VH-VL binders against o04291r164to392. Designs and how they scored, part 48

Target 1, 229 residues: o04291r164to392
Amino acid sequence: DANNPAGLLSIAEEALAEFLSKATGTAVDWVQMIGMKPGPDSIGIVAISRNCSGIAARACGLVSLEPMKVAEILKDRPSWLRDCRSVDTLSVIPAGNGGTIELIYTQMYAPTTLAAARDFWTLRYSTCLEDGSYVVCERSLTSATGGPTGPPSSNFVRAEMKPSGFLIRPCDGGGSILHIVDHVDLDAWSVPEVMRPLYESSKILAQKMTVAALRHVRQIAQETSGEVQ
Key: E = the ipSAE of ESMFold2; O = the ipSAE of ESMFold2 at other seeds; V2 = 0.75 times the mean of E and O plus 0.25 times the DockQ between their complexes.

## First folded at step 17 (VH-VL; framework fv_ragifilimab)

Design x1 (at its last look DockQ between E and O 0.81; V2 from the best seeds 0.83)
Fold by ESMFold2, look of step 17:
Structure x1 (fold): chain C 229 residues (1-229), chain A 120 residues (1-120), chain B 113 residues (1-113)
Amino acid sequence: as target 1 above (229 residues)
Amino acid sequence: QVQLVQSGAEVKKPGASVKVSCKGSGYTFTDYYMYWVRQAPGQGLEWIGYINPYSGGTTYNQKFKDRATMTVDKSISTAYMELSRLRSDDTAVYYCARSGDKKAHYMDVWGQGTLVTVSS
Amino acid sequence: DIVMTQSPDSLAVSLGERATINCKSSQSVLYSSNNKNYLTWYQQKPGQPPKLLIYWASTRESGVPDRFSGSGSGTDFTLTISSLQAEDVAVYHCQQYYNFPLTFGQGTKLEIK
C-alpha cells in the first residue's frame, strides 16, 4: 500500500529489529577485522561478516559529539561516502511515534567504467529509543516488502540494502557510542569475474563505507574541539 | 521532441470499464515514471497513481486502488490505465504525465488528455 | 492527506501588472533535513493539459519566462507573475509531493482585466 503509514511503519520496525540484532547481537557471524590502524589513530572496533547472505560490516567507536549531531552528519552520505553520487529523499512520512520515515533514492559511482553503477531504493527510519539512543536504520524496498515503487534503474544496477544503519548511544559525561552496520547485496553476478572482489568483499565494504563513516564523524568531532586527526 | 499522445475520447455506461493508452516518443520511455491524473469537469486535478515502466511496479492512490490498473508495453513505448466499475462521477479528462526527474514526484510532460464520459 | 488550498479562486489583472497567487498546505511540505519545499506550480490554459512552471517551490523549469517566480516555505507559497502578458491567461495549480497521495490545489483562474 503506497500511502499506508501503518504498512510502512511495519516495514520500518522490522528493519529496526533486525538492525539492532546485528549491531548489538549475533545475527551476523562477526569476525574482528585484523590489521586496522594501530595506536592513537584507532577509530574503534571493526568486524566483517562470515557465512551470511550478502556482505556485511560492523563498527563501534566513541565520538565526542551528541547523538543528534552524529545522526545529522551520517544521514548526509555524500559528505563522507566517497562513492556516493547522490542521495535524494522522494517522500517523508511521519511515523506517528515521533519518528520519521524517508523513501530514498541513492546513486553510487562505479569503481570502473566496465560495470554499471549501483543505485538503491530504500526506506530509512529515524527515531529515538526509550533510553535516549538515536537510531537511523535503512533497508531496500522491493516487491517482496511492498511499499511505493522506486525510480527506473535503466542506467544502474539496483542493489539491495539489507537492514543496516546507525545506533547512537549517549555517554554519561557527554559524547556518544556509535554502532554502525552496513549489510548489502551489490549483485556481483552482473560484473565480470575479475572485478567481483569489489562487489563481494566484506573487507572492502568495511574500508569504503563502515570505517569511512566512523572516521569522518570522529574527524569532525576533533576539528570542532580544536583537536585534529 | 518529447511527446505523450493519448487515445481518443470514450463514452461508457455505468458498470463498464475503460482503458486509456498513452504513447511516449522522443525520449527513452523506460527512464521516467509515468503518472495518471484526472480532472472532472469544473474540478481540480486528482492523482490516480504512477508506474515505473522499467520494472512494471505500480503505486496507486488508495481511492482508486481497487478499480484502477496501470500497465506498460515497453515494446511500443505505451502506458495504459484501466478504470473498472465506472460511475457517473468518473466522467473526467484523464491525463498521463511523465516524471521530470528521478528525484521527485512532479510531472514535466503531459499528454493531451482523454475525455471519458460515463452516462446512462 | 495534505490538502492544498489556493487563493484567490480567480483574479483579473491588467496587462503589464503584477499577479500574485497563493497556495497553502494543510501541513508543512518543507523537509528540514534537506531544506527543500516539495511544491510545484503548473499552468493550464483552457482545453490544454497542465504545463510545469516551478518545482522545489522556486526553481523555474527550462523555457519558463523569468517573469514567473515562486516563493514561500513550509505551508505558505506564492506564484508571482511580475509583468502579466496576454499569453499568461490560464488556471494555475500548485501540487505537493512531500508524501502520498500526491495532491493539487483547486486552481486559480487568472484573466486579463
Scores: ipSAE 0.833, ipTM 0.922, lowest interface PAE 0.8, mean pLDDT 90
Fold by ESMFold2 at other seeds, look of step 17:
Structure x1 (fold): chain C 229 residues (1-229), chain A 120 residues (1-120), chain B 113 residues (1-113)
Amino acid sequence: as target 1 above (229 residues)
Amino acid sequence: QVQLVQSGAEVKKPGASVKVSCKGSGYTFTDYYMYWVRQAPGQGLEWIGYINPYSGGTTYNQKFKDRATMTVDKSISTAYMELSRLRSDDTAVYYCARSGDKKAHYMDVWGQGTLVTVSS
Amino acid sequence: DIVMTQSPDSLAVSLGERATINCKSSQSVLYSSNNKNYLTWYQQKPGQPPKLLIYWASTRESGVPDRFSGSGSGTDFTLTISSLQAEDVAVYHCQQYYNFPLTFGQGTKLEIK
């Protein structure tokens, strides 16, 4: 059963596998964003989806923080995602040694009075891989996936997060390689026609969410390197 | 005043089913989880499940999953819990309760309870 | 399943004196990431449904007298009634909401001595 710990772990492991196939493979038809390149003068490599269900973006970049610290920062979504109103953990399920499953309710601000704000009901799975990499992946729970039912979505449109997250690999010599995937369906049909392009754009998703996360971690890394202990 | 009013006491034979109702008033019915909890005579409280009255989605305690069915009728702000294949150890007071807020699984308003007696 | 165990099973306390009820969970109900204890206390007077007293281990529900307080963290929790009143005769239950199934302590019956 998907409502017991074994069933929730099954959902979590499937989400992890799907996330990894997007982060390091071609499960999504990725197109690199114009003007983005690797190097010291760029934020990293950024790509957006073409011809996929929903909208997706990914990024990959170097950060001067160890994997666990990067994960800690990025799990605190309100600290870096401007449009995030709240994140509340309703349930916490241990997933064996070191791993954790959270059932999370997230509310987003609406940028306009013409469309209802979105909310999310998700499973978030955090675990450390044998090679020292740390993974935080997340996906919506729906009637199709199974799992515990989320809160009523009064005054919100329930959006869908498809398997998304962070893969954080330790580097030789310190720091981490951060891979980010955001893949969502914001239910664009529920907004007025003039607003729909803003809810269907992978480029806007990349700018507002995926790139913002990478920039935030890098900014903290720079601020931390200036401290004396 | 937030209020939950339940249907009256029931007496059933083993093998039968019972359907308990719970009408909410004084609040927006579809904005809060509804829980079902029971208490056998002289015993503690036992969680049966909860329903999201906005979507109709349900979550059951695995102990009851095969026998309990929770539903809502939004038009009359009423939740239902049906328990099938009754046994004598199902004799209990059955409570509905509303969530305290959307962010946690604790209960702030409880119905008066419905005594269900199953002959042994 | 997280088992909630209360002690004592029953307690008799004189009017105006302090009553202390303990609840222990078989697993921690503190989530370190948000620093919250997923624990609630209910009061159940004879013939009545439970009534919410305390949530998040120490937050008093609106309308609950300030003589009721909750404390503790992790696996060990305490409900304290600082000056017992006659109307406080009830069974008190703790409940965890850290994970499923939601579970309650067996209850502690509080009486006037």
Scores: ipSAE 0.832, ipTM 0.923, lowest interface PAE 0.9, mean pLDDT 90
ESMFold2 (binder alone), look of step 17: mean pLDDT 94; pTM 0.960

Design x2 (at its last read DockQ between E and O 0.97; V2 from the best seeds 0.89)
Fold by ESMFold2, fold request of step 18:
Structure x2 (fold): chain C 229 residues (1-229), chain A 120 residues (1-120), chain B 113 residues (1-113)
Amino acid sequence: as target 1 above (229 residues)
Amino acid sequence: QVQLVQSGAEVKKPGASVKVSCKGSGYTFTDYYMYWVRQAPGQGLEWIGYINPYSGGTTYNQKFKDRATMTVDKSISTAYMELSRLRSDDTAVYYCARSGSSKAHYMDVWGQGTLVTVSS
Amino acid sequence: DIVMTQSPDSLAVSLGERATINCKSSQSVLYSSNNKNYLTWYQQKPGQPPKLLIYWASTRESGVPDRFSGSGSGTDFTLTISSLQAEDVAVYHCQQYYNFPLTFGQGTKLEIK
């Protein structure tokens, strides 16, 4: 079996544990972004990494949608992530207990013609926790992790996604608390020095990806009004 | 014209090994997965594994994991599959095939096949 | 492992008539999140390697005649040849690519009556 189910589940559960420690804990040295104002237009709390491997961003906010609907929306990355060219699921493995493992190939647009576009080969794990929270976590598969080999990246630079994803907690009275972690290594070394800051800034990551995701799902919640109660 | 050309037929004894080659032409060899599939006489098709020719990374059907080895030589656009500890039930036509897409595991171009006969 | 079972094992059809070949998977190969059926049909003429006909259950490969069509979803799939031609004598295989190992149906031999 090229998809050893026990081995893939082990990778998925380790990614989940690491993601949770970032989302709700201090596994990353988080610095809250200063200058955010409370108010009806506030999206939530945003933090960026300091002195970690790669770059990372975290956001936490309220969404007037049930957890499964939030997950459904955010799994469709091309619909909200501007730089995402495509997301393709190559394999689907049931994890038991209603959880699902996907093996995913993602292609990104490059921000300039001076650097090659990035792609990702990842495992995405969706499951419901015992407390009723829904989790979607994702990490790159490499020769070091094991698992099926991804597609050729001859036209892309293969980037690394470290354990990342969404933790979606149901609220009493409806709606959800959404925690987002994005943690990536975009291989900044492979980029000309003049463009390298675009690939090393956790603030840019937060703006382009983490905040964009939270804003998108909140906007849909406001437009539909009825998805929470 | 995209083409996969395989090495010629082989006759082997039980316990031996065989190495089948597959040369790709008419396309960029390292842009596509390469699969190996076999077909025993009068039987269906059986997937052995695939290789990413760009990275050299491999994925095997668990049935063949301890006996099959897939490799590539990018400089001559050639993939190889070696099957060791041959048994008489390994008698089959062995095919290479390339992926139709980097986004799915289906095969659009197949080699002509290599008959491997294992007999005492 | 997802087992792919074809029916019938063999059939004979008169020239110009409709041929229908069925493929059933032991598990669904439809992924609801992307609404795609991970199923492919191949044609294998005598003494030749397989040739791709249909992928994603119903998408015809370029250069494949319009008389070939694929349909079905989930666990039940059909390959239809609307008007059989002499050159369509072959064994037809379905294949799933939903998860590993990649597996094929046992094949259906199509003959002229």
Scores: ipSAE 0.866, ipTM 0.939, lowest interface PAE 0.7, mean pLDDT 91
Fold by ESMFold2 at other seeds, fold request of step 18:
Structure x2 (fold): chain C 229 residues (1-229), chain A 120 residues (1-120), chain B 113 residues (1-113)
Amino acid sequence: as target 1 above (229 residues)
Amino acid sequence: QVQLVQSGAEVKKPGASVKVSCKGSGYTFTDYYMYWVRQAPGQGLEWIGYINPYSGGTTYNQKFKDRATMTVDKSISTAYMELSRLRSDDTAVYYCARSGSSKAHYMDVWGQGTLVTVSS
Amino acid sequence: DIVMTQSPDSLAVSLGERATINCKSSQSVLYSSNNKNYLTWYQQKPGQPPKLLIYWASTRESGVPDRFSGSGSGTDFTLTISSLQAEDVAVYHCQQYYNFPLTFGQGTKLEIK
């Protein structure tokens, strides 16, 4: 049921499974951007979606921070996602085995005055896997998924986050391998035709969100001289 | 001036239903959650559920989900809560309350309350 | 369910004196990730609906006199009225909004001694 911990955990575990199949598998038809510089410097391997619902991007790179620290940094979206104006956790539900479920309201800035800003109502599930990997996965809650109803979006367009997140695998000798998946539907039909490519481009998603997250974590790691904190 | 004005007191027999209304004014009705909370005589407060008046989506306390129905009529800025299969222990003052923020489940403005008495 | 327990059930305090009301939750309502305590205090005068006083455990709602303050963290919370006024006679309720169901303490009745 939507208001009970077992129902929320079911949604969370389905989101985790779907996220992992995107992060480490072929659940999305990925087109790799090998040889393309995602920012000023190369930071890892980046791929974008072809032929999926919505738009998706994936990145994989090495960072010299331990998994829990990487997760802590990336959960604070306003610190690294330029278009994110706020992230607010409305509810916290302990999951079994030490995991945590959050119900989160996120507001975004609009890139243009021609369309309303987007917001998201999501479930975010954080847990440690048996191999010491840490995972943070997230997906929208809708009437189709169940779960508690989110805040009014009268001043925003409610966008959809499909199972997305971070898989952070420890390396022998320290540091982590960071896998990132962003998969969203920004409701492109709610904007004028001339602006729709901004809301339908997986390349723009990769540049603004997926690469930005990886670059941010790597920069913090370099600023701390790779120290584990 | 933000106000929530509720319908008048009701007297019902066991097995009946009651529908309480709550009219909001002085604010944009669809921008805030609406909660329903009851208080039995001499007792504490008990959360029934909340509704998103923009979407009509609802979330109920499991205790009430089989008997309570929350709705809104946006055109008149009015929320409703209907409780069916009434029992004597449903005698209480029923409050509507507005969220203080779209980012947290606390309540900043309350209606005056509607006494529902269930007796034979 | 998170059970909220207030103490005392009632108290009497002289005008101008300090009143202290406690609220304990059966589970922590502090989320370490954002360092926020998901706790609110309400005042309910006789024959009236509750009125918001404090949210996030310690943030005073606009228009609430500064003699009201909230403190505490995790499972233990305190509402303090530093100098009791006659108009402060009420029942005070705490409420958690950490997870569902939303739950209230049983209330604490404050009277003038």
Scores: ipSAE 0.874, ipTM 0.942, lowest interface PAE 0.7, mean pLDDT 91
ESMFold2, look of step 17: ipSAE 0.857; ipTM 0.936
ESMFold2 (binder alone), look of step 17: mean pLDDT 94; pTM 0.960
ESMFold2 at other seeds, look of step 17: ipSAE 0.842; ipTM 0.928
ESMFold2, fold request of step 18: ipSAE 0.859, 0.859; ipTM 0.937, 0.936
ESMFold2 (binder alone), fold request of step 18: mean pLDDT 94, 94, 94; pTM 0.958, 0.958, 0.959
ESMFold2 at other seeds, fold request of step 18: ipSAE 0.852, 0.829; ipTM 0.932, 0.936
ESMFold2, last read: ipSAE 0.862, 0.861, 0.861; ipTM 0.937, 0.936, 0.938
ESMFold2 (binder alone), last read: mean pLDDT 94, 94, 94; pTM 0.958, 0.959, 0.958
ESMFold2 at other seeds, last read: ipSAE 0.866, 0.737, 0.861; ipTM 0.939, 0.882, 0.937

